VH-VL binders against Cytochrome c-554 (cycF). Designs and how they scored, part 18

Target 1, 133 residues: Cytochrome c-554 (cycF), of Cereibacter sphaeroides (q3j2p2)
Amino acid sequence: QDARQIERMIEGRHGLMTLMAHELGKLGGMAKEETPYDAEVAGKAASNLSALASVISPELFPKGSAVGEAEDSEALPAIWEKPDDFAQKISGMEEAAAKMQAAAGTDLASLQGAMRDLGAACGSCHETYRQKD
Short names: E, the ipSAE of ESMFold2; O, the ipSAE of OpenDDE; V2, 0.75 times the mean of E and O plus 0.25 times the DockQ between their complexes.

## First folded at step 8 (VH-VL; framework fv_bermekimab)

Design p5 (from n2 with heavy chain K57N Y109N, light chain Y92N; at its last look DockQ between E and O 0.03; V2 from the best seeds 0.00; counts 0 for: pae E 16.8 > 2, placed apart)
Fold by OpenDDE, look of step 8:
Structure p5 (fold): chain C 133 residues (1-133), chain A 124 residues (1-124), chain B 107 residues (1-107)
Amino acid sequence: as target 1 above (133 residues)
Amino acid sequence: QVQLVESGGGVVQPGRSLRLSCTASGFTFSSYTVHWVRQAPGKGLEWVAAIWYDGSNKYYAESVKGRFTISRDNSKNILFLQMDSLRLEDTAVYYCATGDYIWGSYRSNYFDYWGQGTLVTFSS
Amino acid sequence: DIQMTQSPSSVSASVGDRVTITCRASQGISSYLNWYQQKPGKAPKLLIYAASNLETGVPSRFSGSGSGSDFTLTISSLQPEDFATYYCQQYNSFPLTFGGGTKVEHK
């Protein structure tokens, strides 16, 4: 891929993560009881999050888009060194998001329970494949 | 893959001390509340202690309060259980288990990952 | 402390049977209840969290229900690999507490 295509993918995945964080913030606020639980809002947020998670794919991480290779990239070279593990973590994220979608609109306890797997999925991928601050 | 490995169990005399360790790998250890759960031979499960992700809060079962101390070293991914003034009723397999993620709440404690356990027994 | 009363302590069943296990909390615990499966010589395995949510990878024949003080774990059609001991556990408040366990045995 050319430089322009790589830049578009980097911008795309950054935007995707921003949108995911927005939905996660709603769910997290409820889970921590910082905001009142609302089943409809929780359900919608979880649905949005699941849809967004499904967009995560190796296509958003083209070769040449690693830290040091492209501007504004936080993607570590390990992504391309361990493609199977990377794909597995993407699948794990999708599964955790689906679990949240099934739980968020049920009750607060269900939302809180599903949050653990969701957080673990985010953390697992970022810990391994995202540059640390 | 997530892995928890307990160590430090063995045969001790009543009144003595023992320190158990649990080494974690395959996940962000420092982001999780972790627990000790024990099981006497042929008996049920008993929660022993919990420690928050950053060690800021600790909780104990009444049966071990004042005798056991839970701690962690997040730089080494290790959970500890210092057991003092040991009693015969402390005989058990001791498991370490993952608890709540920091994004959750204190009311989100289910144990989805467990170690193999380490046995603590007593000599006559 | 919250006491969890689990019943029965044991149940004999055959493959294909419907198995029901109950847990009663000494006070209201909302939906803060988990179910575990344990086989001899092994660590427990999480089955259900928050009273009714299946843990990832758990077969759909397992289900949890209840809220407040009374909870139920159901195995709709018992399979050979389901013979084990099951435990409930509340996390409404510390100290965390387990039920006494239910051993599902061959009839």
Scores: ipSAE 0.008, ipTM 0.614, lowest interface PAE 9.7, mean pLDDT 90
Fold by ESMFold2, look of step 8:
Structure p5 (fold): chain C 133 residues (1-133), chain A 124 residues (1-124), chain B 107 residues (1-107)
Amino acid sequence: as target 1 above (133 residues)
Amino acid sequence: QVQLVESGGGVVQPGRSLRLSCTASGFTFSSYTVHWVRQAPGKGLEWVAAIWYDGSNKYYAESVKGRFTISRDNSKNILFLQMDSLRLEDTAVYYCATGDYIWGSYRSNYFDYWGQGTLVTFSS
Amino acid sequence: DIQMTQSPSSVSASVGDRVTITCRASQGISSYLNWYQQKPGKAPKLLIYAASNLETGVPSRFSGSGSGSDFTLTISSLQPEDFATYYCQQYNSFPLTFGGGTKVEHK
């Protein structure tokens, strides 16, 4: 694989994670009551998050793009050692995002409840597959 | 160099049991879903079973479900197929197979690498 | 279970001929379809993955097309080494299933 193509994939997955964090920030701000609850904003943020989660794919994680192998990578080698488990964690994130999509536009309490499941799904994947800060 | 080597085939009587082994080398075996695929003499390919990289999930063709058990020992890089209640239609060359690493994924349901096969036949 | 119906079962052809092999899935499988080549006494060889992508080292005379339930393998100009049996295989869901095979043999 071309080293430039590996760098482009790392940049792409970083951009994907940054956009997901942006949508999560909107939902989180409402959940913590740092911003007013707005059902339309919450619903759109959850829809965007679900769409972004659905494009996480193995193509974003080429061999040679782990932490210590490529500049700016935070991806742990476990992704390539346990690919089926990584795929299951991604599926869990998609399911949690879908539940948030169903809950976010209903009311604040529903948003707050779904945030716990979403946070757990994100944390489960990062504990195994992303280098800690 | 990726290698898969099957063993344990032979001539058996119907109704008996047989255990096939596949020894893997040249790759990180514990990262791959691995499969058994069989081919009766003069016939087509038939997928038999698969086991996830960590042994957590197992899948079987309907024709062998309840009679065959797939398993693996990641510490020894060995894939197994326990074949119970053997029937004449189980006569085949049995291959172990797995995918390569391509474009950000271990190709778990592709068959890039195959063993040489081990033959299971029946005496009369 | 997804049944893969492959046709024809046999093709008699000459070097230089265009050969077309079809594979039909009993339900939609998107592009989760591989093609393999097998010569007598040998293990199969992956030719095409994800319906249309050529495996490394496979000659460009091989091509795959299709999506959903209908798929085609084409050999644009048959070479002597292409006389073999060809199989499609779906990986949309377990159990994985192969087509019945197409034997390409010289006339």
Scores: ipSAE 0.000, ipTM 0.511, lowest interface PAE 16.8, mean pLDDT 83
ESMFold2 (binder alone), look of step 8: mean pLDDT 89; pTM 0.915

Design p6 (from n2 with heavy chain G99S, light chain Y92N; at its last look DockQ between E and O 0.26; V2 from the best seeds 0.00; counts 0 for: pae O 9.7 > 2)
Fold by ESMFold2, look of step 8:
Structure p6 (fold): chain C 133 residues (1-133), chain A 124 residues (1-124), chain B 107 residues (1-107)
Amino acid sequence: as target 1 above (133 residues)
Amino acid sequence: QVQLVESGGGVVQPGRSLRLSCTASGFTFSSYTVHWVRQAPGKGLEWVAAIWYDGSKKYYAESVKGRFTISRDNSKNILFLQMDSLRLEDTAVYYCATSDYIWGSYRSYYFDYWGQGTLVTFSS
Amino acid sequence: DIQMTQSPSSVSASVGDRVTITCRASQGISSYLNWYQQKPGKAPKLLIYAASNLETGVPSRFSGSGSGSDFTLTISSLQPEDFATYYCQQYNSFPLTFGGGTKVEHK
């Protein structure tokens, strides 16, 4: 149990989620037509998101890093109670990010179609495994 | 579980109007654009009308414009179609269907959920 | 209005056959195209959205392709439950419009 290791993992996964939210925001803005569609920006955002999703793994969630156990943690105990379901949700996010990577640079319709699944995958994991506001 | 249930269909005599309703449950109705789609006996599908999630915009097929009125009551989770000046070609099964709204996009008209339909028959 | 021309109007096929259905839009619609399956007495079921994306729970033998004006739905190996009528639908602009349908029936 190294408290420093737990703190580093929490910082790391928080940074990971922040970067994913940043890239998702660019794609979302285009999908909602709040910002103009730009194939190069969309393609880069999707590529970054796919790379970030690929590093989500159980190693970022060591025992002792749940909300209520460690500072700044938003991770619910369900992660450790249902590890197979958590892994399945991570896999779902990776799949949705890959679909977005294949679609985002094609046209707005393709980006919007892929955003449907990506939004669902993100929400599914957060509702079960992230502390609610 | 998402559910859409149409009601109010029946035989419509000349000089009468008909009001269809669609009751929604199992999802946040006020977040979705909702549509009426119809199918005449032995024929294909025809989109009829749509109303935005908040009721601020309404769209109609040319074949029903000026005769049908779409509306919604978000406090009761009900979609309506007021059908006036009915014609023989309005005989159809009427479905309510909803679009999967993605991040506020107005072009997200996937019909993920459909009701079972309600039959409207014009009897001349 | 955007007219959707679907062909063929019907096809007779056997289990195991590859079935291809086409849909042409009267003007460009990018990838704003859905495909639905409908069985008698039932509401339509979404199969494909945004031209090529499989809806949740739809078997991978279904695929969609195309962009712009010409679109294809393919069933790679027809199964007994696939005998049905198929519709394309554009959502590029109002009014939303469907193709005339393709009935896939057993030989």
Scores: ipSAE 0.146, ipTM 0.735, lowest interface PAE 6.2, mean pLDDT 86
Fold by OpenDDE, look of step 8:
Structure p6 (fold): chain C 133 residues (1-133), chain A 124 residues (1-124), chain B 107 residues (1-107)
Amino acid sequence: as target 1 above (133 residues)
Amino acid sequence: QVQLVESGGGVVQPGRSLRLSCTASGFTFSSYTVHWVRQAPGKGLEWVAAIWYDGSKKYYAESVKGRFTISRDNSKNILFLQMDSLRLEDTAVYYCATSDYIWGSYRSYYFDYWGQGTLVTFSS
Amino acid sequence: DIQMTQSPSSVSASVGDRVTITCRASQGISSYLNWYQQKPGKAPKLLIYAASNLETGVPSRFSGSGSGSDFTLTISSLQPEDFATYYCQQYNSFPLTFGGGTKVEHK
């Protein structure tokens, strides 16, 4: 792929993560009891998060978009060294998001329970494949 | 792949001390609250102790309070259980297990990852 | 401390049977209850969290219900691999406590 296409994908995945963080923030606020639990809001946020998670794919991570290869990239070379593991992490994220979607609108305890897997999915992927600050 | 591996169990005399370890891998250890859960032979499960992801909070069962100390080294991905003044009723398989992720303030204490356990027994 | 009482302590059943296990808390614990399955010589396995949410990978024949102080684990159609001991566990407050367990054995 050319440089412009690579930059577009980097921008795209950054935007995707930002939007995911926004929805997660709503769920997290309720989970931490910083904001009152609202089943409708929780359900909508979880639905949005699940939809966004489904957009994550190896397509957003073209070769040549690693740290040191492209500007503004936080993607570690391991992504392309372990494509099967990377795909598994994506699948794990989708499953965790789906689990949250099933739980968030039920009650606060359910939302809180599903939050662990969701956070773990984010953390597991980032630990392995995102550059540390 | 998430792994928890307990070690340090064995045969001990009453009144003695023993230190158990749990080595974690395959996940961000420092983001999780971790626990010790024990099971006496042929008996049920008993929660023993918990330590928050950053070690800032510790909780103990009444049966071990004052005798056991839970700690962790996040730089090495290791959980510890220092057991002092051991009693016959402490005989059990000791499991380490994970629970909530990152946010210690909300309730999510279910154990979805367990080690294989390490056995602590006593000599007569 | 919150005491968790499971009933029955054991149940004999056959493949295909509907199995119901009850867990009662000594006080209200909202939905802060989990269910585990344990087979001999193995660590427990999480089945249900927050009273009614099925853990990933757990068959749909397992279900949890209840809130407050009374909870139920149901196996709609018992399978050969379901013979095991089951435990409930509350996380409403520390100390965390388990039920006494229910052994599901072959009739």
Scores: ipSAE 0.007, ipTM 0.619, lowest interface PAE 9.7, mean pLDDT 90
ESMFold2 (binder alone), look of step 8: mean pLDDT 89; pTM 0.916

## First folded at step 9 (VH-VL; framework fv_bermekimab)

Design q1 (from n2 with heavy chain S31R; at its last look DockQ between E and O 0.40; V2 from the best seeds 0.00; counts 0 for: pae E 7.7 > 2)
Fold by OpenDDE, look of step 10:
Structure q1 (fold): chain C 133 residues (1-133), chain A 124 residues (1-124), chain B 107 residues (1-107)
Amino acid sequence: as target 1 above (133 residues)
Amino acid sequence: QVQLVESGGGVVQPGRSLRLSCTASGFTFSRYTVHWVRQAPGKGLEWVAAIWYDGSKKYYAESVKGRFTISRDNSKNILFLQMDSLRLEDTAVYYCATGDYIWGSYRSYYFDYWGQGTLVTFSS
Amino acid sequence: DIQMTQSPSSVSASVGDRVTITCRASQGISSYLNWYQQKPGKAPKLLIYAASNLETGVPSRFSGSGSGSDFTLTISSLQPEDFATYYCQQYYSFPLTFGGGTKVEHK
């Protein structure tokens, strides 16, 4: 891919993560009891998160978009060295998001319970494939 | 691929000490609250102790408080249970189990991964 | 401490039967209740978390219900692999506590 295409994908995945963080913020606030639990809001947030998670794909991570190869990239070279593992972690994220979608609108305990796998999925991918500050 | 493997169990005399270990693999150990749960032969499950992901908080069952110490080495992915002043009623299979992922500030303690357990018994 | 009273202690059933297990907490615990399955010589397996959420990979014949103090685990149609001991566990507050267990055995 040319430089412009790579930049678009980087922008795309950054935007995706920003939107995911936005939805997660709603869920997290309720889980921590910083904001009152609202089943409807939680359900909608979880639904949005699940939809966004489904957009994550290797397509957003083209070769040449690694740290040091492209501007504004935090993607580690390991992504392209371990494509199967990377794909597995994407699947894990989708599963965790689906679990949250099933749980968030039920009650606070269910929402909190689903946060475990969700956090694990986010952390698992970022720990391995995102550059640390 | 998540795996927890307990070790250190065996036969011990009352009043003695024993140290159990649980080696974790297949996940980011340092991000999880982990627990010890024990089961006496033919009996039910009993929660023993918990330690937060960073070791900052520890919780104990009343039955072991003051005698058992839970700790962890995140650099080695190992959970420990130091058991002092052991009693006959401490006879059990001891399991390590995962807690929650850095969410210890709110209630989410279900155990989705367990070790195979290690047996602690006593001799006269 | 929160005591968990589980009933019955044992139940004899046949394949295809509907099995119901009850767990009562000594105080209100909202939905902070889990269910586990344990087979002889094996570690427990999580079935239900937060009273009614099915753990990934668990058959849909398992279901959990209840909130507050009274909870129920239901197996809609018992299968051969379901003969085991089941435990409830509260995590409303420390110390975490388990029910006494219910052994589901062959009739």
Scores: ipSAE 0.545, ipTM 0.850, lowest interface PAE 0.9, mean pLDDT 93
Fold by ESMFold2, look of step 9:
Parts: structure tokens; C-alpha cells; sequence
Structure q1 (fold): chain C 133 residues (1-133), chain A 124 residues (1-124), chain B 107 residues (1-107)
């Protein structure tokens, strides 16, 4: 793939992650009781997060887009060395987002319970496949 | 694959001490609050103690307060329970279990991962 | 401390039966209530968190309901693998406490 196409894929996945962080911020603020729980806001944020998670695909991670191979990349080479594990981490993210979607609009306790798995799924993937620093 | 393995149980005399260990793998141990839960043979579950992900807060059941000490070594992924002044009523299988992930500045203490337990019993 | 009273202590049932287990807290605990399943010689397994939310991989024949002080676990159509002991557990405040357990056994 030429350098411009790789750059666009990196930009695309950065945008995806930024939007996911935006929705996570709303849910996290409620879970920590930094903002009041609002079932409608929580339900919409969880729905958006689930939709965003479903867009994560291998096409966003073409060969040549690793850290050190392309500008602005934070993706570790392990993505291409361990494709089965990377796919499992993505599936785990989608499952955690679905769990949040089912729970977030019910009550604060449900949102808090589902945040645990969602936070762990996000952290698990980034610890293995994203450059730290 | 998440794995929790308890060790250090055995047969002991009343008034003696034991140190239980729980070795964790397959997850980021240092991001979790971890608990000890026990079950006397043929009886129900009893929560024993909890320790925050960074070791900064510790909680104990009244029945063990002052006798048991929970601790952790995050560099080795090990949870400990030091059990002093053991009594016959401490006879149980002791489980370690995960509590909150690092987002746990709120109520979310459910146990989704458990070890298989280690037995503490007494000889006459 | 918050006492959790679980009822019944045991139930004899057949495959296909609807089984209902109740749990009462000695004070209001909102929805901070979990349900666990335990088979002989095994560690407990989380079924339901926050009163009504199924844990990943738990069959939909399990359901939880209630808020405040009164909670119910329902198995809509008992399967052979559901013969086990069930525990409720509150996490509203420390110390964390469990109900006494309900043994579901084959008639």
C-alpha cells in the first residue's frame, strides 16, 4: 500500500479511538459519580460506543502501519505477529461494549458493573498492541 | 487466560500461624482489588478480606480483624493472607477472587474470577 | 453489617421446572446485589451482577430482579447443569456479605 493510504488508515483509526474515548468519558464520569447518572445519556453513549467498536477491523491496520514504519503510528508490530490474539482482543472489546449497551440505561449499579469489563478490555488490547508513552 | 492459584494451606494446630499465597496470571493483577473468601466444609461462603489494587486500603471481616493481614506484591503478581492466632472456626477452603478493576473508585465489587482454593484444617 | 437472608435453604426440582430463589437485605442496598452458582468441589461462578445483569456466557433462562431490600433469582426452565448451590452477595458496603445459600437438587 502507498504511504498516503497508510496515513489515511492511521488517521481513521485515531479518529475512531477519539470518538470512543469521548463516549467512554461520559460513562466513566457517571460511574465515578463526577457527573449525575442519567439513563438516557448513558444508554446513548453505550449505543454509540458499541457501534464504534463494531467498526474496528483489520483494514485499519495494514502492513507498513506499525510504529517506526509510518508517521504518527502507535501500533506495535505484535498486531501482525499475533493476528489471532489481536482478533480475540477486538472481539473482547465488542463483547464488553455490548455488555455496557445492555446495562448502562438500567441504573448506576449496572453501568458501574459493566465499566469494569469495558475498562479491562480497552486496557488489555492497548497494553499488548499500542505503544506506551 | 485468567488464572488464580492458591497455596499454603494445610493441617495446623490452633494458635499457630499460616501464610496463604495466591499467584495471578493472564491479566494485569496490579489493576485489580483482590479478595479472600472462605468456605467451611459443608457451609456457605464468607468474605474475609480485601486489598486495593495499589495496597493503599485494606478491609477485614470482623471475625478475622486483628489476626489476619492481607497484603500484595504487584511486582510478582502475588496476593497474601497472613493468618495468626488460628482458631478451629478458621477451618475452610480459602479462595482468592478478583474485585474491582482500576476504575473501582465506585461500587463494582463482584467476583468474576476465582481460584480453586486451598484448604486449612486442624489436627487434634 | 448488612445481613443477607436467602430462602429457601434447599429445593428439590426436576428438569424443566421453574425455580425461584429469594434474597432479603437487612437494609436498602439499591441494586448492589450479585448472584453466584457453585457446584460441588468447584469455585463459585458469577451469574448476575447489579441485581439483573447477566454475566457474559450465562444462559438467558437465568434472570434476576429486585431493588432495595428484596431480590429474586429465577431459572425459567431448569437444565441438568443447573443443579447447584446459589448464593446472593451484597456489595453496597463493607463488610461484603453473602446469603446462606440455596441448594437446588434433583428430585
Amino acid sequence: as target 1 above (133 residues)
Amino acid sequence: QVQLVESGGGVVQPGRSLRLSCTASGFTFSRYTVHWVRQAPGKGLEWVAAIWYDGSKKYYAESVKGRFTISRDNSKNILFLQMDSLRLEDTAVYYCATGDYIWGSYRSYYFDYWGQGTLVTFSS
Amino acid sequence: DIQMTQSPSSVSASVGDRVTITCRASQGISSYLNWYQQKPGKAPKLLIYAASNLETGVPSRFSGSGSGSDFTLTISSLQPEDFATYYCQQYYSFPLTFGGGTKVEHK
Scores: ipSAE 0.501, ipTM 0.824, lowest interface PAE 2.2, mean pLDDT 88
ESMFold2 (binder alone), look of step 9: mean pLDDT 89; pTM 0.917
OpenDDE, look of step 9: ipSAE 0.500; ipTM 0.831
ESMFold2, look of step 10: ipSAE 0.040; ipTM 0.685
ESMFold2 (binder alone), look of step 10: mean pLDDT 89; pTM 0.909
ESMFold2, look of step 12: ipSAE 0.041; ipTM 0.688
ESMFold2 (binder alone), look of step 12: mean pLDDT 89; pTM 0.918
OpenDDE, look of step 12: ipSAE 0.367; ipTM 0.801

Design q2 (from n2 with heavy chain W52R; at its last look DockQ between E and O 0.02; V2 from the best seeds 0.00; counts 0 for: pae E 18.2 > 2, placed apart)
Fold by OpenDDE, look of step 9:
Structure q2 (fold): chain C 133 residues (1-133), chain A 124 residues (1-124), chain B 107 residues (1-107)
Amino acid sequence: as target 1 above (133 residues)
Amino acid sequence: QVQLVESGGGVVQPGRSLRLSCTASGFTFSSYTVHWVRQAPGKGLEWVAAIRYDGSKKYYAESVKGRFTISRDNSKNILFLQMDSLRLEDTAVYYCATGDYIWGSYRSYYFDYWGQGTLVTFSS
Amino acid sequence: DIQMTQSPSSVSASVGDRVTITCRASQGISSYLNWYQQKPGKAPKLLIYAASNLETGVPSRFSGSGSGSDFTLTISSLQPEDFATYYCQQYYSFPLTFGGGTKVEHK
């Protein structure tokens, strides 16, 4: 892929993560009881998050888009060194998001319970494959 | 794959001390609150103690408070239970189990992963 | 402390039966209640979290309901592998406490 194509993928995945964080912020606020629990809002946020999570794929991470290879990239070379593990992390994220989608609109306790796997899935991937600050 | 492996159990005399260990692998140990849960032979489950992911807070059952100390070494992925002044009623299989993920600011204490347990018994 | 009372302590059932186990908390615990399954010589396995949410990988024949003080675990159609002891556990507040357990055994 050419440099411009790589840049588009980097922008794409960054945008995706930003949108996911936005939805997660709604869920997290309620889970932490910083904002009142609203089943409808929680359900919608979880639905959006699940949809966004499903967009995560190796296509967003083309070769040549690693840290040091492309500007603004936070993707570690490990992504391309361990493609099977990377794929597994993506699947884990999708499963966690699905779990949240099933639970978020039930009640606060359910949302809180599902947050555990969701956070773990995010952390698991980022700890391994995203450059640390 | 997540794995918890308890060790350190054995036969002890009343009044003695014993230190249990739980070695964790397959997940970011330092991000989880972890627990000890015990089960006397033929009896039900009893929560024993918990320690937050960063060790900043410890929780104990009244039955073990003042006698047991929970601790962790996140650099080695190990959970400990120092058991002092052991009593016959402490006879049990001791399990380590995962608690809430770093999000421990809200109640999310379900145990999704368990070790195989380590047995603590007493001799006369 | 919050006491959890399970009933029955044991139940004899056959494959295909509908099995219902109840758990009552000594005070309101909202939905902060989990259900576990334990087989002899094994560690417990999480079935339901937050009263009604099926844990990943758990068969859909398991379901949880209730809020406040009264909770129910239901096995819609008992399978051979479901003969085990089941526990409820509250996490509304520390100390965390378990019910006394319900043994589901062969009729």
Scores: ipSAE 0.812, ipTM 0.922, lowest interface PAE 0.5, mean pLDDT 94
Fold by ESMFold2, look of step 9:
Structure q2 (fold): chain C 133 residues (1-133), chain A 124 residues (1-124), chain B 107 residues (1-107)
Amino acid sequence: as target 1 above (133 residues)
Amino acid sequence: QVQLVESGGGVVQPGRSLRLSCTASGFTFSSYTVHWVRQAPGKGLEWVAAIRYDGSKKYYAESVKGRFTISRDNSKNILFLQMDSLRLEDTAVYYCATGDYIWGSYRSYYFDYWGQGTLVTFSS
Amino acid sequence: DIQMTQSPSSVSASVGDRVTITCRASQGISSYLNWYQQKPGKAPKLLIYAASNLETGVPSRFSGSGSGSDFTLTISSLQPEDFATYYCQQYYSFPLTFGGGTKVEHK
């Protein structure tokens, strides 16, 4: 791979994760009742989260872009050692985001019910595939 | 023509402090993580510290944490190592090192380029 | 931290010999391993990166293999300029760590 392409993929996946965290923060704030529930805002955030999750793909994780190979990377080599498990974790995140999309705009209780699965899916991927600080 | 030149080594007393410098030329210094690697006389190589290309993250070997501070001045292309509370075990040739931009990745962990080293040792 | 155990500590060899040096990581490091050559009074020189890729300008008599925890450097036919000390180095995670070195000496 071209070094410029690797750099852009690392920047892209970092931006993607930041945007996902932004949308998750809106949903989390409502779920914890730190901000008022707003069905339209929740529905939009969940829709955006689902769209962002669907963009996660192997092309964002080219060989040579792991921590220790590329300076700004936090991606652990396990991504390339366990490709089937990584794909399953991505699918799990997409499924949890889709459940949130279906639930978030309905009412607060539905949003709260979907948050547990979404949090678990995000956490399980990061435990295995992201450098911890 | 990549060049790394260390300076600031010398003979020092244990418990004292010393600041090492590494002046870089022939490449875009501000694009690369740069490292200090040391080698005690007759011994193997030991990685000491690294600083991210923009100075935003610093990494240290356990043997030097709390005593050494790495820093950089990208406007002058200089890497620094502030060495406090020096011990006899810190006796070594200290190299600065980095990797060239080749093979499709930032090679900040592949050490293509090394200085000639500066010796830190102790007396009385 | 990842400990790198390098064997043997030294090898006595003659020009033309096949030399094999091993390096073992204390945990899996995939293929994130470099090999360096160092001659007395000089800084190390990168030979192989990512376990098996020859650095530009390195003779093809050098080769690297392995993944996970066990790695080898092979010199297929030793030349006079190959008498040196060889180090492995992992870059899987910080702190970066080197093996203890293998000195290849003239028999």
Scores: ipSAE 0.000, ipTM 0.499, lowest interface PAE 18.2, mean pLDDT 83
ESMFold2 (binder alone), look of step 9: mean pLDDT 89; pTM 0.916

